# VH-VL binders against Counting factor-associated protein A (cfaA), part 3

Target 1, 212 residues: Counting factor-associated protein A (cfaA), of Dictyostelium discoideum (Social amoeba) (q54z64)
Amino acid sequence: QFISIQKYDFSGNCKNSSDSASSFEASSESAAICMQNDLLSGIVTNEGVCLIFNEVPTTFIISTKGDYIVRSIYDINDNNCQGGIIENKAIEIDECFVECADDYHGSTYLFSTETSLNYPSNTFMEISYNGECDGQWKTSFNYLQYYIVNKCNVAHEIETHTFSVGCNSTSSWVSEYAGEVCTVEPTVTTSYPIVDNCGDLDNSNFIDYCNI

## First folded at step 4 (VH-VL; framework fv_libivirumab)

Design E11 (from B02t with heavy chain K58T, light chain L55K)
Fold by ESMFold2-Fast, scan of step 4:
Structure E11 (fold): chain C 212 residues (1-212), chain A 122 residues (1-122), chain B 112 residues (1-112)
Amino acid sequence: as target 1 above (212 residues)
Amino acid sequence: QVQLVESGGGVVRPGRSLRLSCAASGFTFSNYAINWVRQAPGKGLEWVAIIWYDGSNTYYRDSVKGRFTISRDDSKNTLYLQMNSLRTEDTAVYYCAKGGYSYGYKYYFDYWGLGTTVTVSS
Amino acid sequence: DIVMTQSPLSLSVTPGEPASISCRSSQSLLHRNGYTYLDWYLQKPGHSPQLLIYKGSYRASGVPDRFSGSGSGTEYTLKISRVEAEDVGVYYCMQALQTPLTFGQGTKLEIK
């Protein structure tokens, strides 16, 4: 079984949260809305896999329990999730909610389950392996992370900074914008080659895939 | 409680070899990528090499590729840097630096050792 | 390779005065995950480097809140709101976005 984690744009305020110092806070006072046309990025993983995300300084196992997906949080030093569980955060399947990374920035999330591998089109994808990768990522991936191309994202910074992601068969890029909107001309655009083999420089455990 | 202690530095002539060690304690050594960073006398910091938590991946600065080899022995909680074909330009204090996240390397160095001095003198 | 350039190379401040150190990268350090992979380190005289700021703006454990990191595009700034005598040393920015990891050339902060 696959677990799908979808990240939607967020315009709420995280300062009134009770847990802004922790990696995640499961609830915000803002009404959560997860409209598919506001989807920014997502993760697809197998149930029960030990994960670490760049966006949070903890390790997780995500599993299904009744009508809930349970995110079991482990110490950051526990890279295989074999130690004691620090916290269990239960979230209702198909229930939109807000998580705050810090006092200034958060994201709206939706967790879902699927019996078959499913991911959206018009995305740049990073496919992660747990250990050596082979050429058949659909059967051996640890998790995959996708970014919707040409969608405006807010950077995780105190200073307001936005960006969008793009790709084609040979390159991916990040375009950055001053302020809180992506309608101004980009101030910087950075391009990267598409890497479809593990072990090169900074991608030893993942590959790139442009799904346009 | 986290400690990194480098050793193995010394004075050698060009073309010779040295092996540096970094003994780690106070954290689960096998869970972290560890780096070597050097600093020539009166100069800035220069990254040298990284080894991933499981030893499966290593990366090097271009100027040391083929000459230096980073390795680890998790049973001894020890990191090594084998330095061959040493050049005068390799003269520096060599620091061991711990990655900030378990098995990630696109991250900060939260702890540094005290350094060991390598002098390559002609 | 990503080139990191710091300015000024040296700075003298009176205790209690603010200080700003700039760091420019040859490309943006923003990852598509929304984090900026720029770190700031302080090396006090006779000491090993120590972490001040990681991922652009996150303060390391034990670092006073008078230190802050910010930036846009390829331009980043470390600010000290009120410099104290213990802040003397050389400050380095480092990009951690891709290998080889690269440092700026350093900025020496001195008390007047």
Scores: ipSAE 0.597, ipTM 0.787, lowest interface PAE 1.5, mean pLDDT 83

Design E2 (from B02t with light chain S28T)
Fold by ESMFold2-Fast, scan of step 4:
Structure E2 (fold): chain C 212 residues (1-212), chain A 122 residues (1-122), chain B 112 residues (1-112)
Amino acid sequence: as target 1 above (212 residues)
Amino acid sequence: QVQLVESGGGVVRPGRSLRLSCAASGFTFSNYAINWVRQAPGKGLEWVAIIWYDGSNKYYRDSVKGRFTISRDDSKNTLYLQMNSLRTEDTAVYYCAKGGYSYGYKYYFDYWGLGTTVTVSS
Amino acid sequence: DIVMTQSPLSLSVTPGEPASISCRSSQTLLHRNGYTYLDWYLQKPGHSPQLLIYLGSYRASGVPDRFSGSGSGTEYTLKISRVEAEDVGVYYCMQALQTPLTFGQGTKLEIK
């Protein structure tokens, strides 16, 4: 059994909800819409894996309990989930909701369970590996994170600008655009080589996969 | 209260060695990547090396590769920098800086030591 | 390596006036997760550097709201809305997107 976390575009402002970010998390039902055309990125993980992302200075373990997925949150200074649990958040399975990181930044999420490994096409994927890196990552991965290619995203900054992710068999890239649209020529594009062999860079616990 | 205290600096001739130490307190040392950053007299900041929270990965600026070795002893909450084949260009105040979270991706250096001075001259 | 270039290298202001420091990177510092891996540090005379801004625009704990960070593409700015005497020092931007981590040359802010 796998747990799927899907992140969707959120055009609202977290401060618009009675000046409390927790109000969006607790009661944003009518504003929480998880349409597939708005999917930005996602995670597929096994239960009980300590999820450590480069985008959040905290860790969590995910498990299932009845009709809920429980996210056990650890201290910001615990990067291996060995400390005491600070908070257990119960998330209703198959229910779309808004989560606000602060007054300016929020995302729409959908948590679900899957009996088979499932991930969308047209994605750039980072796959966390355990043990020897080989062609059978589907049976030995810890978790994978994917990003929808050629999808316009709003950057997490105070001033508005947008970006898109792209990839091919040899490279991945991020293209940045001035303002709120990705339909004009990008102001900058930065490219990175695809890391598809764990031996290519022994300072990485990930391999890259362009699933176009 | 988070505190980082560097020691081991001194005056040496080119080609000699020094070992710097950074004693940490007030946080769970084993959960963080720690860096060495240096500053030559009257010059800007220059990143030197990082060691990941679990000691598994180490990165260096090119000019010190093969000469400097970063290491840690989590049982003593101490970071080390072994500096061999010292050059006059290595003259600087050396700071240890507490990194961010996770492996190798560092949002920020939220705490810095007071620095220890290394002078390489004939 | 990512090259960080600051401008101006020196700035002199009267107390209460605004100040602006620019930082340019040789490539975008935006990660595919949507965050910009750019930090700002202040080194007061005789002191160790201290964190002001992380992830492009987030103010570090204890930093007054007169400090703000912004920017997109390869151009980033640190603004001080009203300079106070305690703001004297050298300001550095740093990219944290990839190793080697690199700093700008520093901008010295002085009070007239």
Scores: ipSAE 0.487, ipTM 0.756, lowest interface PAE 2.0, mean pLDDT 81

Design E4 (from B02t with light chain L30I)
Fold by ESMFold2-Fast, scan of step 4:
Structure E4 (fold): chain C 212 residues (1-212), chain A 122 residues (1-122), chain B 112 residues (1-112)
Amino acid sequence: as target 1 above (212 residues)
Amino acid sequence: QVQLVESGGGVVRPGRSLRLSCAASGFTFSNYAINWVRQAPGKGLEWVAIIWYDGSNKYYRDSVKGRFTISRDDSKNTLYLQMNSLRTEDTAVYYCAKGGYSYGYKYYFDYWGLGTTVTVSS
Amino acid sequence: DIVMTQSPLSLSVTPGEPASISCRSSQSLIHRNGYTYLDWYLQKPGHSPQLLIYLGSYRASGVPDRFSGSGSGTEYTLKISRVEAEDVGVYYCMQALQTPLTFGQGTKLEIK
């Protein structure tokens, strides 16, 4: 069984909100809506995998218990999930919720389970392998992260600016834009080769795949 | 409470070798990537090498690749830099610097050692 | 390699006045995860470097709120709202987006 974590665009306003969160912690909002057309990125992982996300200063294992996905959180210095569990947090499966990073920037999240590997088209993917880094990721992976291509995203910065992700069979890129919209000429576009082998600092233990 | 203490510097002739050590305390050493950063006299900071928390990945600046080897001994909470075929341009104070987790997203250096001086002089 | 360029190379400020240091990268430092991999460090005379700002705008533990980081695209700024005598030293920006990690050449801040 796979666990799917999906991040959606949040068109609301977090100004003066007491709902600010800095991690995978949830604030359940009655107005939260997770529409596929607003999907920005996601993670697919196997149950019981020790996950270390540098974006979030936590180490955790995800499992399922009835109608809930349970995150077992370990000490911030525990990179292999062999220590004691500090906290178990439960999130309802298939229920949208909103997180606010600050007064102006928020995201909508959905946690779900899948019996077979499922991921959207038009994505740039980073796939982490549990054993061999061999390109047969559909039958052998630890977890994968995907980003919807040509979708406008708000950057995690105090000053508002946006970016989008793109890719093709040989390259991926990030285009950055001044302000709140991605319909103007990019301020800068940075391109990277598609990485088929583990071994680079930025791509060690995983490969890139453009799913167009 | 967190401390990084470098040692092993000295004065050597070009072509010789030195082995630097960085003794760590106050955090779970085996859980973090650690970096070497150097600074030539009167010059700016220059990144040298990184080793990931599990030792699986090592990366170097081009000018030291093939000459320097980064390694770690987690049972001793110690990082090493084996420096072979030293050049006058390697003259610098060498710092070890604690990075974030091993997956490549947070390499900001929250703690630095006091540095050890390497002088390569003909 | 990503090239980091700082300006000015030196700055003299009267205590209590503001200071601004700029850092330009040869490419954008934003990652696909939405974070900007730019850090700021201060090296006081005779001391090791210390972290001031990480991930573009986040203040490190113990760093006074008079320090702030901002920027987008290829242009980044470190601001000190009211310079104190203890702020004397060399300031460095660093990109942590990809290896090799690269520093700017440094900006020396002196008191007038």
Scores: ipSAE 0.520, ipTM 0.756, lowest interface PAE 1.8, mean pLDDT 82

Design E5 (from B02t with light chain Y35W)
Fold by ESMFold2-Fast, scan of step 4:
Parts: structure tokens; sequence; C-alpha cells
Structure E5 (fold): chain C 212 residues (1-212), chain A 122 residues (1-122), chain B 112 residues (1-112)
């Protein structure tokens, strides 16, 4: 069974209440909408594996329980998810929700389960292997992360700094823009070769795939 | 508390070999990538090499490729740097630096050792 | 290799005044995941380097609020809102986007 985590653009303001419970209630009462045209990126993973993500400076395991996906969060210094659980976050399957980093910045998420491997087209993918690092990744991957190509994103560090991802069969790139929109010429474009062999180019147990 | 203690530095002639060690404590050594960073007298910091948590991936600065070998012994919580064919330009304080994410390839260095001095002179 | 260039190379500040150090990379340090792989380190006289800022703008544990990191594209800045005597030392930026990891040449901060 696969767990699918989809991250969507969120253009609203995240307002906090007097305490964390009130803030959570306000967020859950919001009319969160996960529109496919607002999809920015996603992760597909097998249930029960210990994961470390670039976007979340924590270690966690994702599992299912009834109608919920449970994300068990461990200390960032916990190696194999073998220490005490710091927090359990239960997310209702197929329910769109907003997660706020502060009063002004948030992301919209949708967690789902799949019996077969499903992922969107027009994506650049980074695929992690547990064993074989070859063309059979669909049956042997540990997790995969995808990014929607030609979609405008806001950089985590700077609100007015935006970027888009692109790729073809031989390269991927990140184009950056000075403002809030990606409609002018990029100020910087950085290109990378497509890595399709874990043993090549001093790479980790990851391969790249342009799914266009 | 996290500690990294380097040892094995000394004075050697060009062309000789030296082996540095970094003894780690206060964290689960086997889960972290560890780096060697050096600093020549009066100069800036220069990254030398990294070894991944499982020992599977090793990366080096071009000027030391083929001469230096990074390795680890997780049973002893110890990192090594075997330095062969030493040159005067390798003269520096060598620091052991811990990666910030367990099992990760994130490279920011949250803890550093006190350093061990390597002097390559004629 | 990604080249990191710092300016100024030396800075002298009166206690309580702000300080600003710039770092330029030969290519962007933004990853497609939206994170900027730029770190800042301080080496106090006679001490090992210590982490100040990681991933562009996040303060390391124990680092005072007066330190902040910002920047985009190829231009990054470390700011100290009110310089104190204990801030004397050499500041380094480092890119962690790809190997070889590379440092700037360093900026020496002195108190007037």
Amino acid sequence: as target 1 above (212 residues)
Amino acid sequence: QVQLVESGGGVVRPGRSLRLSCAASGFTFSNYAINWVRQAPGKGLEWVAIIWYDGSNKYYRDSVKGRFTISRDDSKNTLYLQMNSLRTEDTAVYYCAKGGYSYGYKYYFDYWGLGTTVTVSS
Amino acid sequence: DIVMTQSPLSLSVTPGEPASISCRSSQSLLHRNGWTYLDWYLQKPGHSPQLLIYLGSYRASGVPDRFSGSGSGTEYTLKISRVEAEDVGVYYCMQALQTPLTFGQGTKLEIK
C-alpha cells in the first residue's frame, strides 16, 4: 500500500488565535480546497518506512489506522525512528487541509492511500531506492518525490522570490524570478544532468526521471 | 553532549603518509555523515571530504582525490582520514565536522572538533 | 565547482552598531524543493568554527536573535542587528547544495 502526500499552493493568510488549540480549530474550519491546477509537488512512499524530508527538519514514519494516516514524528537526531515518538499527527484520508508555518505562510495538503502506484504527469521526479537502483524503480522504490514542471512556486526562505522547475530527457533546471510571479524572464536558471544510475556521478541511492 | 576529538596530526616530510582519527561521542555515530574540513595557517576554511552514514558514499575535494581516503569504524565511533603523498599545501588544522541530519545527506555542520595540526615541511 | 565570494573581507564596527556581510555564489543555491542550501559559520579567535545559520535563514541552537540570514538567487546576506564584543571573529558562508562543498574566503569582524 502506498501513501500519497500532495502539496498545493496556498495564497491565503494563516491567522492565529489566542492558543494553539484555537489556531488549529480556525485552520480546520477554513474552506481548504485541493485543486489539481494548484498542485506544486508530492511524495509517494511505502507505508511504515522511516523518512527524512528536506522540507520538514524532523524524522517520521507514516502509517495507516482506520480512516486516518498517522505521521509519527521523531527527534531530528533520531536515526532509525527508534527513539520516543515526539508527536503523532493524524490526518483524515482524502481530506484537504491547511498547515500553517506562521500567521502568513501555509501550505495545503492532501493525504491519500493507493493500492497501485499513482503519480501525475508533467513532473520531475527524484526516486529513492531501498534495493535495486535500476529501470524497475516502480516495483522497488523506497519513496519518490515529484515536482510539477512549469509551475510557479514561492521559495521557502523569501516570499517574493519565486521559481519554477523544468526538465527533459537529459536535464532538469530551476528558474528563479525576482518577484511574486514567474511571468518575466528568470534572473537565474541553474541546470543539472538527469541522473539515471545510482552508481554514476558520485550519487546517492536516488535517480532522476523526467515524467513528461 | 556531542563531542568530536581529532588526533593523529604531526610533522612529516613531503611524500610521506599520515592517518588522522576523529573519536565521536554523545550521538549515534553510525547515523550521520561526517566531514573533514581543513584550515591552513592564516587562511580560510576548505572542505576536504565527506563519508555518508552507512559508508557507501565518499566525496573528495579534487586536490586530494587519489591521495586521501576517508573511512569510518562505527563499532569504535571513529572517523579516519588516510593521507598519502602529502604536499606542503596540505599543511593545515584538520577538523572533523558532523552533518546535521541523521541518515541524511544534508551538509550543514552542527558540531565541530577542536582540530589536529598537520605540518608538511622539508 | 560553485565559487563563494564574500564582501567585505574585513569589517570594523562600534559596539551596538549593526553589521552586514555579503556572500555571492557562482550559481543559485536554491534546490527544487524550495530550500536554499547556504550556511553561515563563525570562527572566534582560537576556537573551532560554529554554526550560526543553516538553510539560508534558520538559526542554529543557541544562536542569539540578533543574527539573521537572508538572500536569493546568487546574493546572500548575514546581518547582526547589534554587534557585541563576543561577535569578534571570522565569518564564513558555505554552499551545501553540491559537492565539493565550498566556503567563502571569510570576513573578519573587529570591534572599534
Scores: ipSAE 0.504, ipTM 0.739, lowest interface PAE 1.6, mean pLDDT 81

Design E6 (from B02t with light chain L97Y)
Fold by ESMFold2-Fast, scan of step 4:
Structure E6 (fold): chain C 212 residues (1-212), chain A 122 residues (1-122), chain B 112 residues (1-112)
Amino acid sequence: as target 1 above (212 residues)
Amino acid sequence: QVQLVESGGGVVRPGRSLRLSCAASGFTFSNYAINWVRQAPGKGLEWVAIIWYDGSNKYYRDSVKGRFTISRDDSKNTLYLQMNSLRTEDTAVYYCAKGGYSYGYKYYFDYWGLGTTVTVSS
Amino acid sequence: DIVMTQSPLSLSVTPGEPASISCRSSQSLLHRNGYTYLDWYLQKPGHSPQLLIYLGSYRASGVPDRFSGSGSGTEYTLKISRVEAEDVGVYYCMQAYQTPLTFGQGTKLEIK
C-alpha cells in the first residue's frame, strides 16, 4: 500500500503563536484548504519507509491504522528510525493540515493511501531506490518526489521571490522570478540533464523522470 | 559541546604522504557527513572532500582525486584524510567540518575543527 | 563547477553602521524544493570559520539577528544591520547545491 503526501501552497501567514494541542497543524489563523490548483509537489512512498520531512527537518515513519495515518516521529539524530519514538501524530486520511517552518513560510499537507501507484501528470519526478537502480521505477522504488511543471512556487526566503519547474525528455530546469508572481521575465533559468540511471551522477540511488 | 579536533599535520617534502585525523565528540558521529576544507596561507577556503554518513559516497575536488582518500571509523568517532603524492600547492591549514543535517542532503557546516597545518616544502 | 564571486573583497565600516556583502553564483542555487543552498561563514582573525547563515536566509544557532541573508537568481547578499567590533573578520559564501562545494574568495570586514 502506498502513502501519498501532497504539498499545497499556503497563502496565509504562519503565526508564532503555538497551538500545542494540534497534532499536525501549525498555528495559523486560516483554515487548512487543499485545493488541487494549489498543488506544488508530493511524495509517494511505500508504507513503513523511514523518511526525512523536507520543510521541517524531522525523521519519521508512516503507517496506517483504520481511518488514520500515523506519523511516528524519531529524533533527528536517529540513523534509520530504529530508536525510540519521540511522538506519534495521528492524522485523518484525506484531511488537510498546515505545517509552518517559520513565521513566514508554510504549506498545507494532505496524506492519503493508495492501493496502486498514482501521481499527477505534468510533473518532474525524482525517484529514489533503496539499492540497485533497475530503471523500472514503477515496480521498484523506495519513494518518489514529484513537482508540478509550470506551477508558480514561492521560495523559502524572507525576501519574496518565486520559481517554476519545467522538464522534457532530456532536461529539467528551474526558472526564477524576482517578485511575488511568475509574470515577469525569469531572472535566471538553470537547466540540468535528465538522469535516467542512478549511475549517471555517481551520486546515489536516484533517477529523474519527466511525466508530461 | 560539539567538538572536532584535527591532528597529523607536519612539514614534508613533495611526493611524501601524511595522514590527518579528526576526532569528533558531542554528537552522533555516524549520522553526519563530514568534510575536509583547507586554507592556504593568506588565501581563501577551499573544499577538499566529503564522506557521507554511511561511508557509501565519497567526493573529492579534482586536484586531489587519486591522491587523497577520505575515510571514517565510526567506532572511534574519527575521520581520516590519507594524503599521498603531496605537492607544494597542498600546503594549507586543514579543517574538518561537520555537515549540519543528518543523512547529508543539507551540506552546510555547522561546526568546524581547530585546524592542523600541512607544509609541503623543500 | 559552480563559481562563487564575492564583492567587495574588502570594506571598512564605522561601528553601528550597516554593511552589505554580495555573492554571485555562476548558476542559480535554488532547488525545486524551494530552498536556496547558499551558506555564509565568518572567520575571525586567528579562528576557525563559523556558520552564520544556512539555506540562504536561516540564522545559525547563537547568531545575532543583526545578520540576515537574502537573494534571488544568482545574486545573494549578507547584511549586517549594525556592525560591532566583534564582527571583524573574513566573510565567505559557499554553495552547497552540488559537489565540488565551492567558496567565494572572501570579503574582509574592518572597523574604521
Scores: ipSAE 0.394, ipTM 0.707, lowest interface PAE 2.7, mean pLDDT 81

Design E7 (from B02t with heavy chain K58T, light chain L97R)
Fold by ESMFold2-Fast, scan of step 4:
Structure E7 (fold): chain C 212 residues (1-212), chain A 122 residues (1-122), chain B 112 residues (1-112)
Amino acid sequence: as target 1 above (212 residues)
Amino acid sequence: QVQLVESGGGVVRPGRSLRLSCAASGFTFSNYAINWVRQAPGKGLEWVAIIWYDGSNTYYRDSVKGRFTISRDDSKNTLYLQMNSLRTEDTAVYYCAKGGYSYGYKYYFDYWGLGTTVTVSS
Amino acid sequence: DIVMTQSPLSLSVTPGEPASISCRSSQSLLHRNGYTYLDWYLQKPGHSPQLLIYLGSYRASGVPDRFSGSGSGTEYTLKISRVEAEDVGVYYCMQARQTPLTFGQGTKLEIK
């Protein structure tokens, strides 16, 4: 079985009071609430894999327990989920919830389990391998991350700015935009070649796949 | 509470070797990647090398690759930099800096040592 | 390798006035996770560097709110709203997006 983590856009505000006090909240709702929002990115993983948490750059491991997915979060300076566990969170399967990175930025998440490998179309994907990177990733991957192409994402900064992800058969790119909306003319676009060989020490874990 | 203390610097002639040490306290040393960063007299900061928390991965600046070796002894909470075939261009204050880099996860240097001075001259 | 370029290389301000330091990268430091892997460090005369700002805009513990980091794409700015005598020193930006880690040349801030 696979665990699917879906990140949806979030239009709410994470600040709960005046500047003297703020809190970070997670609430749980049915999956139908998440489905009303645009899907921005996601992860499909096997149990026990060390992953990066998107809202705070830290590491975590996912496992299943009955009707729950347990997310074990490690110290923010942990290099490979080998440090101390700072938090274990039980997340109800198929329930929508919000996580806030700060007072201004949050995302809506849905955790689910799947018996078959499912991922959306029009995505740029980064695929992590456990062994040989031979293009047969569907049978041998650790986890994959996907980003919906041409969807507007909010960057995690005190001033609002946005970005979108794109790709083709030879390249992927991130286009950045001033302000709250993604325009046809980005302020900067950074391109990266499609990596389909993980023989290098620095890139031994990942290959790229443009699923357009 | 967190402290990093460098030692082992000195004055040497070109082609000689030095071994620097960084003694760590106030945190669980074996859980963190540690860096060496240097600064030549009157010049800017220059990253030298990193060693991962478990010693399984090391990265070096191109100009020191093959000459410098970063290592750690977790039983002593100590980081080392073995510097061979020293050049005048290696003259600098060498800092130990707590923080790490791994593919997919990025860090910042939250604590720095006081530095140890290496002078390579005739 | 990612090249970091700072401007100006030196700056002299009167106490209480603002200061602004720019940092340019040869490519964007924004990760697809939404974070910008750009740090700012201050080295006071005779001292080790200390962390001021991490991930583009977040203040390190103990850093006063007169310091702020901003920017996007390849252009980043460190601002000090009201410069104090204790702020003198050399400011460095650093990218942590990929190895090798690279610093800007440094900007020396002095009080007039």
Scores: ipSAE 0.515, ipTM 0.753, lowest interface PAE 1.8, mean pLDDT 80

Design E8 (from B02t with heavy chain K58T, light chain Q98R)
Fold by ESMFold2-Fast, scan of step 4:
Structure E8 (fold): chain C 212 residues (1-212), chain A 122 residues (1-122), chain B 112 residues (1-112)
Amino acid sequence: as target 1 above (212 residues)
Amino acid sequence: QVQLVESGGGVVRPGRSLRLSCAASGFTFSNYAINWVRQAPGKGLEWVAIIWYDGSNTYYRDSVKGRFTISRDDSKNTLYLQMNSLRTEDTAVYYCAKGGYSYGYKYYFDYWGLGTTVTVSS
Amino acid sequence: DIVMTQSPLSLSVTPGEPASISCRSSQSLLHRNGYTYLDWYLQKPGHSPQLLIYLGSYRASGVPDRFSGSGSGTEYTLKISRVEAEDVGVYYCMQALRTPLTFGQGTKLEIK
């Protein structure tokens, strides 16, 4: 089984970041609420793989239990999930939930399961291997992260600013914008070469793939 | 309790060699990249080298490339820095620091040792 | 190489007053995962450096809430809302986005 974690754009009000942690675990909102918004990024992982969740700088092992996906949370410094479990957090499969960084900024998430590997088009992808990286990643990956190209994202910062991701066959880039919306002209654009070999220090056993 | 303990510093003449050690405890050593960071007397912090969690990658500051070698022995939870062809500009307190960087994974320097002093003088 | 530049190089603050330290990078430190790979460290006199802020704005364990990090693109700020005597030392920013890892030159904070 594959577990899919989808991050959707959030245009609503967030009231408290501590309260949103509880709603993250106990939200009764349907998947349809997330799907009203643009998909921004996501993760596809095998069960039992230690990973860092994009939105929260903690390490997780994800498993399924009945109608729930359970994240076993480890210390932020435990990048192999060998330490003690800090917390087990259950979220209902196919339920939408909101996580807020402050009163005005947040993201919506959908956790689901798939019997076959699916990932969206028009994405920049990072594919993680634990050990051998052989180019046949569809059958040998630990997890993959994808980012929808040319979609506006909110950065994880106290001050409001946004960014978009782009790529082609030779490079990827991040364009940053002041404020809550991606304006016509970015304030900063940073470019990176596409890396298709594991073992590069900057990619930590990841390969890049521009899925256009 | 996480601890990093550096040793092996001393006073040497230019052109000589020293080997520094960093003994780690309180965390799973083999899961983390570890760094050497130095500080010359009265000066700022200067990153020296990193070794990846599995030893597969090392990176060095340009001024020490070819002279310094970072290595690790995970069975002993120990990091090493072999310093050859020492120069007066290498005079500094040397710290080992847990952490590093990676694409999609941020390793910050959450723990530092107390440092070991290297003096290179005639 | 990414160059990190701090300002001011030194400042003196009356206890209870705020302090602000700036850090500029030669390129953006924002990763496509949405995190900014900028850390702040404090080195107290005679001590090893200690982590204050990681990933741009997150406080390290045990760091009081009077410390905050902010910024975007190439401009970053460490703020202390109410300076205490124990805050004396040299503050460094560091980028962890790319090798070689690079520090700012440091900002010395003294109590008036």
Scores: ipSAE 0.414, ipTM 0.695, lowest interface PAE 2.3, mean pLDDT 81

Design E9 (from B02t with light chain T99Y)
Fold by ESMFold2-Fast, scan of step 4:
Structure E9 (fold): chain C 212 residues (1-212), chain A 122 residues (1-122), chain B 112 residues (1-112)
Amino acid sequence: as target 1 above (212 residues)
Amino acid sequence: QVQLVESGGGVVRPGRSLRLSCAASGFTFSNYAINWVRQAPGKGLEWVAIIWYDGSNKYYRDSVKGRFTISRDDSKNTLYLQMNSLRTEDTAVYYCAKGGYSYGYKYYFDYWGLGTTVTVSS
Amino acid sequence: DIVMTQSPLSLSVTPGEPASISCRSSQSLLHRNGYTYLDWYLQKPGHSPQLLIYLGSYRASGVPDRFSGSGSGTEYTLKISRVEAEDVGVYYCMQALQYPLTFGQGTKLEIK
């Protein structure tokens, strides 16, 4: 049982901001729309996995219950979600909604379930292993996070500028563009090597995969 | 209110050891990464080490790697920095700095302690 | 390591006048998640550093709206629209994109 979390472009304002990126609170200002061509990134996770991300300020376990995906947020004494549950949040399966990180930045999300592992092509992926760090990540991963390659994203509020993600077999990169569109030459491109070998086995082992 | 109080500084000879402590209050200590940042007399700020909120990871600047060890005791709301094989270049005020994100790993420092002074002299 | 370079090293302004401080990184501080991992700190004489701006442009709690952060790519600016006497001190930028975390060398702001 896999849970898919898809993040889509959002064109409205988030005047009713939440206190946490993980709160998934609907905005009162704009209707939620999850169009295929607006997909920016996503997460695929096994049910019951303790999810820990460098960039996400929460630790949680996701499970399914009826027509809902339930996110159990833990009182974190370690990285295994073995503390007490702080909060349970229910998200309706296959229901598009807006989540706001602050008054200026928001995204549209869709939570769904899959019986088989599905992930989009033309993506840069970061894959977290659980158990043996072998070549069989499709059966051994905790979760994977993907970013759509060459998709224009609006950078969070510094100046009006945009960026895109790219990759090949040896590197990934972020290209930045002046202004609101990615149709001009990039002002800067930053490259990172592809990490395709796991370190010593533990739940925090990660690899990169360019799925092109 | 949030408060961080460093202690354990002093004057030592090169090659000796010191252990610094940072006592935290006013927030849920176990939810946050905590950092050590130092400042040599009349110089700028220099990041030293971080321990993640769950203790699962620790990072150090290269010049202290293998000599300094960061640790935490969440039952006491206290952060430690064990400093071994001290060098004259380690002379600085050492600050405890709290990460701004609950459960996060990449941080801004929203609160700082008052600092404790370490002097390494011959 | 990412190198952070500030300019000017020192500036002197009359109260009520604007001030601008620049920070340059040796690589972009934008992450794939869309955030820029750049922070600004102020250290007043005899005090600990305090947070002013985080993630490029977000004002920390209690920080007056006369402080603003901007920039993209490798070039960032902290602007004070109307300098007050309490703003005297050394300003530091810091990148938090990757370890080791690194600070700029500092910019000293003085009142004329």
Scores: ipSAE 0.589, ipTM 0.774, lowest interface PAE 1.5, mean pLDDT 82

